VH-VL binders against Uncharacterized protein aq_532. Designs and how they scored, part 4

Target 1, 203 residues: Uncharacterized protein aq_532, of Aquifex aeolicus (o66814)
Amino acid sequence: SDYLLRAESLFSQLKDANAKEETPYLYGKVKGYYEAIKLYAVEYKEDRIKTLFTLMSKNTKKAVRGAYTEREPLTELITFEPRVYFEEYCDGIMDECFYEKHYEKEKFIELVDYFSLKRRVEFLRNHEGKYCAPFDFGMAEALFNAVSLELMQEKPDEKVLIALREKLEPILVMAEEKLRYAMKKELPCYRNRLSEHIGYWKP

## First folded at step 18 (VH-VL; from W5 with light chain S30R R31S)

Design Y3
Fold by OpenDDE, look of step 19:
Structure Y3 (fold): chain C 203 residues (1-203), chain A 121 residues (1-121), chain B 107 residues (1-107)
Amino acid sequence: as target 1 above (203 residues)
Amino acid sequence: QVTLKESGPTLVKPTQTLTLTCTFSGFSLSTRGMGVAWIRQPPGKALEWLAHIYWDDDKYYYPALTNRLTITKDTSKNQVVLTMTNMDPVDTATYYCAHTEWNDYFPFDYWGQGTLVTVSS
Amino acid sequence: EIVLTQSPDFQSVTPKEKVTITCRASQSIRSYIHWYQQKPDQYPKLLIKYASQSFSGVPSRFSGSGSGTDFTLTINSLEAEDAATYYCQQYYSWPYTFGQGTKVEIK
């Protein structure tokens, strides 16, 4: 894929800019998108690759600029909002009915346990994961975004969803562990998250 | 389901040491992320956090009471013990133990029923 | 320590009316605040977590809002069973602290 080659080039630019050290959150994001693109490349999903490449490119530009205008601000979080419908069940005798809540694309939502992923990613975002686990957090968000985007497709690809989940889960766990540890121990990356200090976690 | 229960003396004399035990079920302090906290409430007054212990034996105390408080755990018995030295009538309160974990937002999601401890001569 | 100040201390409300309880922090705590309900002679129960997220089993009439230093617990339509004392609690930094409580009674 042409986009895959271009993605490799973008990632190289990021490395050349020492973005891993200067903008670890964005570096994680870009890395996450790059990994997602590689997965889609195997499945020959050019439309998804194009979308992810666009996101990757945007984050790369920000990372390369290296300008901390707002302490490496958070970038996009994409969430899938499934339509909800209710199925009515009646006993046919007493005219008593109950309703079951269902989601569109429920099969795929359950496949990746999407709502759980969403809650976990939002936890990281809400608790300033960019300070205590910037790289892992960024990468997790990117992969999560890919999952969300895939779910938004008319026909989500099951194989890609599984692959994304498998890649996302370990990274998400790492991010969570780092953040929760920082919170529990009140490490500087957490204590100073609202200060002018731009410190972040270093294992 | 998670359950917690406080046990110990309900009457303590001034200057004596209070020892309370929290016995819990539904979770283990051998599990990463688990924690137990002690919170007290004087009659008709607000809640006051006292101490916190995690699965890795990391401990936190209310600063003003640090020298008086000791929190320990016995994972094998699913128990957390709080000791408070030099008790005073002002320490009369209902003492609660509560469950915490590295879940979504670190709330005290499960509580014991509490035990009223009266400090009197 | 971070001081949480609730307002009002006491409120007598007619059923079905809207109840608003405020909690002000001595410094910014982001959204790191929980709300608890304590009925007479009962242990506190978690009501709202992280300023605005309802705990499991909590009626929809309860809601939380706010960020930074000012937080609000709202009971949209007060029920008789809602008579209780409500507490806010921060976990932004050690030591954890509670508000002084707001007692809600039914007229």
Scores: ipSAE 0.034, ipTM 0.645, lowest interface PAE 3.2, mean pLDDT 89
Fold by ESMFold2, look of step 19:
Structure Y3 (fold): chain C 203 residues (1-203), chain A 121 residues (1-121), chain B 107 residues (1-107)
Amino acid sequence: as target 1 above (203 residues)
Amino acid sequence: QVTLKESGPTLVKPTQTLTLTCTFSGFSLSTRGMGVAWIRQPPGKALEWLAHIYWDDDKYYYPALTNRLTITKDTSKNQVVLTMTNMDPVDTATYYCAHTEWNDYFPFDYWGQGTLVTVSS
Amino acid sequence: EIVLTQSPDFQSVTPKEKVTITCRASQSIRSYIHWYQQKPDQYPKLLIKYASQSFSGVPSRFSGSGSGTDFTLTINSLEAEDAATYYCQQYYSWPYTFGQGTKVEIK
């Protein structure tokens, strides 16, 4: 809970800098890490909270600086790269061997549909998600990073993965819908951007 | 695996309406992100995108042909239908349907074999 | 609409040699370009998406590069089965458009 109080204090810095309006992508990313920290606090996983707080703090500093300097860079994307291995099985009757493809942590990868999440976040990152859906994209990116970090654990926690996935999906959908609308209508955030902060999509 | 197949008439007369059906398998238009496009290729010429439709019935048409094109889907039958009115000899082409996915960079990644439609008197 | 101009229109190339095909857009399309291969009497096949990402099952001899207005498809060591017409296609703005094509033949 000490990290939870410290996380809450970071929002006062964001408020002072008007980061929600000035650096909405980074603000969303900080908010996403905060939501992940809250999920882990329920599960009493302090080691994971420390890692997420470090990321939250780094992005808070960038958001505050960015609000004063009109600069809002893309920040970290953390991807889990599962090892692939092949398991052979042999039919003793036919004296033939076959190979079956497997991923490390396959059940956890399937539990959250990880490869789909990775593709969707990367798509937003590559197609002006920062400008057309900054808050939702930033928040989705942070929650996706939390999923990746959990999958990297020796024994991933299924309850946490499900909770992260459930929080992430509606935010990811909103970001995708905002970007799709912006691309279809060729909104300024997509086509006519004069700077990185102009042309943000608004409801 | 993803497969698509075009069906419909191969010969139409000027002013008639062309109706082409794309029947597919290996994916469903009930799945978020999935779409089907129509692309044509006049003999000896480049590919030309005509229209596409997504799982949520969101539709896109080549602007100059919007008044002639209608794209619809039947998700339960795994079909997408393209209707093109007022056909003219310049519309003679091979017509393809293709799979696309809106948040996977929008490529036309799987194609049908195509059907040649000839417009002549 | 955005015009994609490919160069050259035609190449006759000795096997194992390098093939370079360029695609120039009439305005910046960032990296929002795909490349397709169409063999004679066949449907097109996706090779490269998003300027440089190889599609599944595409041989490593195919690569794409570029951003902005200038894009390149490279076949580093031409094989006999690579004889085809190659098209670039942009998805930056409506309508989606294709280049006019580059025909590659075995010399």
Scores: ipSAE 0.613, ipTM 0.835, lowest interface PAE 2.1, mean pLDDT 90

## First folded at step 19 (VH-VL)

Design Z1 (from Y3 with light chain S31N)
Fold by ESMFold2, look of step 19:
Formats: C-alpha cells, structure tokens, sequence
Structure Z1 (fold): chain C 203 residues (1-203), chain A 121 residues (1-121), chain B 107 residues (1-107)
C-alpha cells in the first residue's frame, strides 16, 4: 500500500545517515514500527497504519538528526491505562459483601499479558536498556507502543494483538538478556559510561 | 499469596557448616524472572545481603563470603538451600529468605519470618 | 563497596508530624535504591522501590525521592504504627548494601 512504500523509503534516509550504527535505539524503534505496519497491512487497517507511520516518520527524523549531532534521546512510550471498576458480590446468608476488581478490556489485557509487558519495557527503559541493548530495546518499545495503541481502540483486534505479542516476546527477551549480562558484569553501557553516545554495548 | 519459611538448626558450633532451607509457595522458580535471596541481620545490627539465585540457576554471592557460601535450588520442591561453611560467632544472626524478581527492580518484596542462628561453643 | 549512610540514626517524633530520613551514598547510584521498614520483632517490609515507587499496600503518607547520592524517605504525618527502623538499600553495584538504619519512635 502507499504507506508501506513510504515506510520503505524512510530507510534510504536512515542508510544515508548511517543510523543503524550511529543511533541504534532509534533505528530499532523505526524497525519496530515498520514491523507493526506490516502486520496491520495484512489486516487492511488504514487508520492504524497512518498512526504508526506518523510515529515511524517522527523517529526517523530524530534518528537522522541524532546521527549527525551525536544525540540519541529516548522517545515516546505509549501506555494503555485501563479504567478500573469493582464488582460487588454478597453472601446473602451472612449479609456480607465483598468487591472484586476488574479492568476494562480485561480479556484483551489477559490475551497479551499486558501488565507484564508494560513492567518489562519500563524496567529496560529505567535501567540503561537504551545503552545496553539499543536495537532490541528500541524495537521492543515500538512493538509495545503498537500493543498499547491497539488496546486503546474501541474494539481491539485479537488476531493483531496475538501477532504483535508473538513478534514482541523474542525481541524483549533478547533485550532483557543483554541488559542482565551488562548489569551482572557491570559493563560500560551500564556503569561508568563515558558519554551518551559512547559506550553502547555491541555483540 | 507469596510466603516463605526458613528452616534449619538454631545452634551451631564454631567451624561447623550451616545449612538453611527456604521453602516457599505462591510462585515457582520455573517462572522467568523469579528469584530467592538470603539476607541476614546480626542482633541489633543492619541487614546484610548474602546471596541470591534466579529461575535459570544464575547465582550471586557477597564477594567476601563467596568461598563460604553455596546457594542451590530445587524447583520441584519449591526450595532454596544456603550452605555457609566455617561458622564463627560473628555469624550469629537472624537469617531471612526473600523473594525477588530481576526485571521488577530487584527488591526483596516478600520475606520469611526469619530464623535466629546462634554460633557458640 | 558502596556505603550508605543514613541520617539521623534515631528520631523521636510527635504524632502527626513529618519525618524525614536521609540516605547518602558514597558514590552515585543513580536512583537504584529501595527503602524497607522493620517493626520491632518483625521481618523487614518493602516500602519504596526505585527511589520513589510505592510498593503495593503502602500508605500514601510514605514517599521517596532523590537521585545520585542523596535520597530521602518521608513520612508526611507520622502514625503510631510507623514506629520502626528504616533501611535504605542500593542495587547499583555489587555487593548490594544497606544503610545502618534509622530508628523512628513516637514521642
């Protein structure tokens, strides 16, 4: 589709800037949004594709600029904050009432294990994931943002959520393993980093 | 709910080996991210981290004690065992086991009640 | 090894008043610090993780702040059940270490 061709053209800009090497976190994030766009293209959901392309384009601009200026900031993290409600149940014999906590869209939250995903991404973000596993963390963050955006929809698409989760999990595990190793060994990406751009962990 | 309980001898003599078992429920060491730690507290003193072990058998020890400590797990029994060799009166303390989770900021979020181990002749 | 120095060692406070406990690290630990409460004859309980995140079930009067080398645990309005010893703990570098503790009593 038109958005797929436009998304692919952004990689020419990234290649010209050597963004894969100079801004690996943002490059990974752009790749993650691209993977999400491809999943939505199979389902023909133009509104989702347009939103993801806007995010992809924004991060591409930052990656190109960052490659030339030696700056690579963290960018957006999109979290779904479900409304909470309580279900009352009472023991009529004993005249006692208890409350059970529920979330809006609970079945979709459970389908992707959303609260676990959110915790894992936030942990990486708070513990130098950008420096110790930049590509994998960036890609995981973008795919997580896509999950959040889908959960925000009035009627989330289960097939897309499953596909996003399946793509996200191995990337998230790789980022987690790289960070865990870096923290245990106290690698420069984690501790005693010389600069924001210098000290990225490379395999 | 998550619960942990320490068991083992309460009296040991200097030079003996201490073996403590942490038995827990409400989580499994087959689950990614889960871990169990050992922390001790001498009477009236501060807390001291000793060791911890994660679901994948990755192990961490207090550096000065690494030659004296061994931590192992038995996932099927929901148990973690700490062995500490060459006990000395200075090792008299309450020993706690605690739950921890590697990608949840590593806090010791749930603790056992502790067991006082006294080292004396 | 990173030393955490708490201040004060002891504090006697009038009920409903504010309690401030500081923890100073011998080097920067970013915000990789937790706070624990230990009541007499009890095991420690987690209060605050990652400098400022309240653990589940912790009353809102407890809060944490700081980064780098200087950290603060605040009890905005002391309650009788808050009489305890409070410990900070860093997880930035091996080995994990605790502060020496701050004992808080009701006046």
Amino acid sequence: as target 1 above (203 residues)
Amino acid sequence: QVTLKESGPTLVKPTQTLTLTCTFSGFSLSTRGMGVAWIRQPPGKALEWLAHIYWDDDKYYYPALTNRLTITKDTSKNQVVLTMTNMDPVDTATYYCAHTEWNDYFPFDYWGQGTLVTVSS
Amino acid sequence: EIVLTQSPDFQSVTPKEKVTITCRASQSIRNYIHWYQQKPDQYPKLLIKYASQSFSGVPSRFSGSGSGTDFTLTINSLEAEDAATYYCQQYYSWPYTFGQGTKVEIK
Scores: ipSAE 0.642, ipTM 0.842, lowest interface PAE 2.0, mean pLDDT 90
Fold by OpenDDE, look of step 20:
Structure Z1 (fold): chain C 203 residues (1-203), chain A 121 residues (1-121), chain B 107 residues (1-107)
Amino acid sequence: as target 1 above (203 residues)
Amino acid sequence: QVTLKESGPTLVKPTQTLTLTCTFSGFSLSTRGMGVAWIRQPPGKALEWLAHIYWDDDKYYYPALTNRLTITKDTSKNQVVLTMTNMDPVDTATYYCAHTEWNDYFPFDYWGQGTLVTVSS
Amino acid sequence: EIVLTQSPDFQSVTPKEKVTITCRASQSIRNYIHWYQQKPDQYPKLLIKYASQSFSGVPSRFSGSGSGTDFTLTINSLEAEDAATYYCQQYYSWPYTFGQGTKVEIK
């Protein structure tokens, strides 16, 4: 795939710019998109690859031009908003009816436990995971964006969703654990992010 | 669907040890992110956080009461136990246990009904 | 520990009026604050989480705002069932602490 080759080039540029150290959140984000593109390439999903490549390119440019500070900006978070519909169930004897709430593409939402993923990613985002787990947080967001993007398709690919979930889950766990630890121990990355932040998470 | 219920003695003598049990349903402390906290409220007064335990057995205590408090969990029974030693009349309060989820902004989103514990000779 | 001071301690208001409760932290807690409602002889119930996010099932007339040290709980149009004591609570650092509470009564 042309996009895969170009994605490799972008990732190389990021490494040349020492972005892992200078802009770890963006580095994670770009890395996450790169991983998602590789997954899609195996499944020949060119339309999704194109979208993710655009996002990857955008974040790469930011990473190369920027430097890590307390003001490293958060980038895009893509969320899937399923339509809601109701089904009526009636007993044929007493004519008693009730309504059950359903989501569009409920099968796929349940497959990846999407709302749980969303809550977890938003938690990290809102609690400024970029300070205490910048790389993991960035990568998690990118992979989550890919999950959301797949769910937005008319026909989501089950294999891709499972693969993305399997890649995303361990990264989320790591990010959450780092943030939780930082909160528990009241580390500088958490307590003093504004004036005394000396970098991202270090064990 | 999440429910919690406090149980234990409602009357304790001074210097005795209070043992309260929180029995819950609708969640498990084997599930990552889940936690249970104890909070008390003296009659007509404000809420006071006492202790907190997470699924991974990480524990937190109110500093002024750390030497008096012990929180434990029994995941198989869906129970959390709070022990408080050397009880004093000033410890008279309604004791609540509450559910929290660390990946949902750490709120106390579900509470038990509370149990009034009176410390008196 | 972080001290949360609410204002006022008590207020009596007429139904349909706007109610404003403030909570001031002894130091910056960013947005790491929750609001609870406690009616007489009941357990506290979560209203607002993370300063401004409404909990599920909470009426839209309840809202939260603020950042840093100053936070506000607003009831846009007070209903009779809103008579209760309201508490702010910070989870920025251990130990978790509550405000002293604000009692809202209906005239």
Scores: ipSAE 0.770, ipTM 0.904, lowest interface PAE 0.7, mean pLDDT 92

Design Z5 (from Y3 with heavy chain G33S)
Fold by ESMFold2, look of step 19:
Structure Z5 (fold): chain C 203 residues (1-203), chain A 121 residues (1-121), chain B 107 residues (1-107)
Amino acid sequence: as target 1 above (203 residues)
Amino acid sequence: QVTLKESGPTLVKPTQTLTLTCTFSGFSLSTRSMGVAWIRQPPGKALEWLAHIYWDDDKYYYPALTNRLTITKDTSKNQVVLTMTNMDPVDTATYYCAHTEWNDYFPFDYWGQGTLVTVSS
Amino acid sequence: EIVLTQSPDFQSVTPKEKVTITCRASQSIRSYIHWYQQKPDQYPKLLIKYASQSFSGVPSRFSGSGSGTDFTLTINSLEAEDAATYYCQQYYSWPYTFGQGTKVEIK
């Protein structure tokens, strides 16, 4: 699709700015949006590709600017906030009533284990994931945003959700392992960042 | 529903080795990010973290006690074992095991009932 | 290791009044702190994680705040069942450490 070719062309700008080295979090985020766009292109969902391309392009601009200005801010985290309702359940024999908590789109939430994904991404975001696992965290964050956006659709696509989840999981695991190691060893990316300008973890 | 229970001797003599077993249900150490910790509390005193172990056998020990503590797990039995060598009367305490989860801020969110271990001659 | 100093060590409070417990860290721990409640002869129970996030099932009268070195646990309207010892615990740096505890009792 035209968006896919346009998305691929953004990497030339990233290369020119050395964004992979200078802004690895934003580079990872751009890469994650690109991977999500490719998944949607297989399903020919142009409206969803447009949204992801806009996010990818916006983060590309920030990565390029950040590489030249030595600034790499955290960017958007998109969370799906499902409506909660309670369903009354009554035992006819004992004439007792209980309440069951339910979520809108519960089937899709369970399909991807959404609340676990949200908690894991938020944990990385709150505990120096940007510095200790910038590329993997950025990529995971973008793929998570794509999951959230799909869950916000009136009719979420199960095949796309499964594909996004499968792509996201190993990247989340890598970011989590890097952060856990950094915290255990108290590496500069986690501690003492004030004594280094960037403080990114390097193997 | 997460539950944990400590078992082992309640009386030991100075210099002996203490072995405590935590048996749990409602979670598994085959699940990524899950862990089990040991915390003790001397009578009338504050809590003291001793050790914990994660699903992938990653282990953490209180530094001053590293030469005395060993933590191991048996995932298939839902058990975690703490061994503490060279016990001394100052080690008299209630010993707790607790659940913890790496990607959920590491709290000790579910605890066993505890077992009092008395070290005296 | 990081020392957590709680204040006060003890307080006796009239029911329905506000209880404030402070925890001061010997160095910045960002917001990497948890709070626990321990009633007599019971195991500790998690109240607040990550400085201010209420754990599941904890009454809304409990809240946590603070960052850096100074943290507060607040009970807005003390109930009889809240008589307990309260502990803060940091997870910023090894080893994990607890405060010495604050005992709260009903007048």
Scores: ipSAE 0.612, ipTM 0.836, lowest interface PAE 2.1, mean pLDDT 90
Fold by OpenDDE, look of step 19:
Structure Z5 (fold): chain C 203 residues (1-203), chain A 121 residues (1-121), chain B 107 residues (1-107)
Amino acid sequence: as target 1 above (203 residues)
Amino acid sequence: QVTLKESGPTLVKPTQTLTLTCTFSGFSLSTRSMGVAWIRQPPGKALEWLAHIYWDDDKYYYPALTNRLTITKDTSKNQVVLTMTNMDPVDTATYYCAHTEWNDYFPFDYWGQGTLVTVSS
Amino acid sequence: EIVLTQSPDFQSVTPKEKVTITCRASQSIRSYIHWYQQKPDQYPKLLIKYASQSFSGVPSRFSGSGSGTDFTLTINSLEAEDAATYYCQQYYSWPYTFGQGTKVEIK
């Protein structure tokens, strides 16, 4: 895929810019998108690759720029919002009816346990993951975004969803562990996010 | 469905040690992100956090009571035990155990009914 | 420790009126605060988590807002069943601490 080659080039640019050290969150994001693109490339999903490449490119540009009013700002978090519908079950008497809640594309949501992923990623985002686990957090968000985007497709690909989940889960766990440790031990990356010595996670 | 229940003596003499057990269901402390906390409330007063234990056996105590408190878990029995030494009448309170989960903003989302512990000679 | 100060300590409110409870932290706790409702002779129940997220099953009339040091719990239209003591609680740093509580009674 042409996009895969271009993605490789973008990733190389990021390395050249020492983004891993200077902008670890964005580096994680870009790497996450790159990994997702590789998965889609195997499945010949060109349309998804194009979308992810666009996101990858945007984050790469930000990382290379390096100069921000807000140091390494958070970038996009994409969430899938399924339509909710209710199925009514009655025995012929209206007051004896009960309703069962269902989601659009429920099969795929359950397949990846999407709502759990969403909660976990949002938790990281809202609890200073950018500082305490920037790389893992960034990469987790990117992969999560890929999952969300896949769910937004008219026909989500089950194989890709599984592959994304398998890649996302261990990264997410790492990010969570780092953040939990930082919170529990009240590390500077957690407590002093505005201090000049905040730095990033240094295990 | 998550449920918790406190058990132990309801009357303790001064200087004695209180041992409370929290028995829970609907979750396991073998599961990452799970935690159980003890909170007490003197009659007519505010809530006071006492101790916390996590799935990884990490423990935290209220600083002023650290030397008096011990929290342990038995994952196989779904139990958390709190011991508090050198009880005093001022420690008279309803003691609650509560469930918490890190990945859900770590609230005390489920509570036991509480057990009133009276410290009196 | 972080001190949470609620205001007011007590409110007597007519049904259907708006109730506002404030919680002020001695230092910034970002959004790491929860709100609980405790009715007489009952255990506390979670209402709002992370300053503004409603817990499951909580009526829509309850809402939370704020960040940093100042937080607010709002009951848009008070109902008789809302008579209770409300507590804020921070989990920003150890030890976890609660506010002193705000008792809401029905006038």
Scores: ipSAE 0.831, ipTM 0.925, lowest interface PAE 0.7, mean pLDDT 93

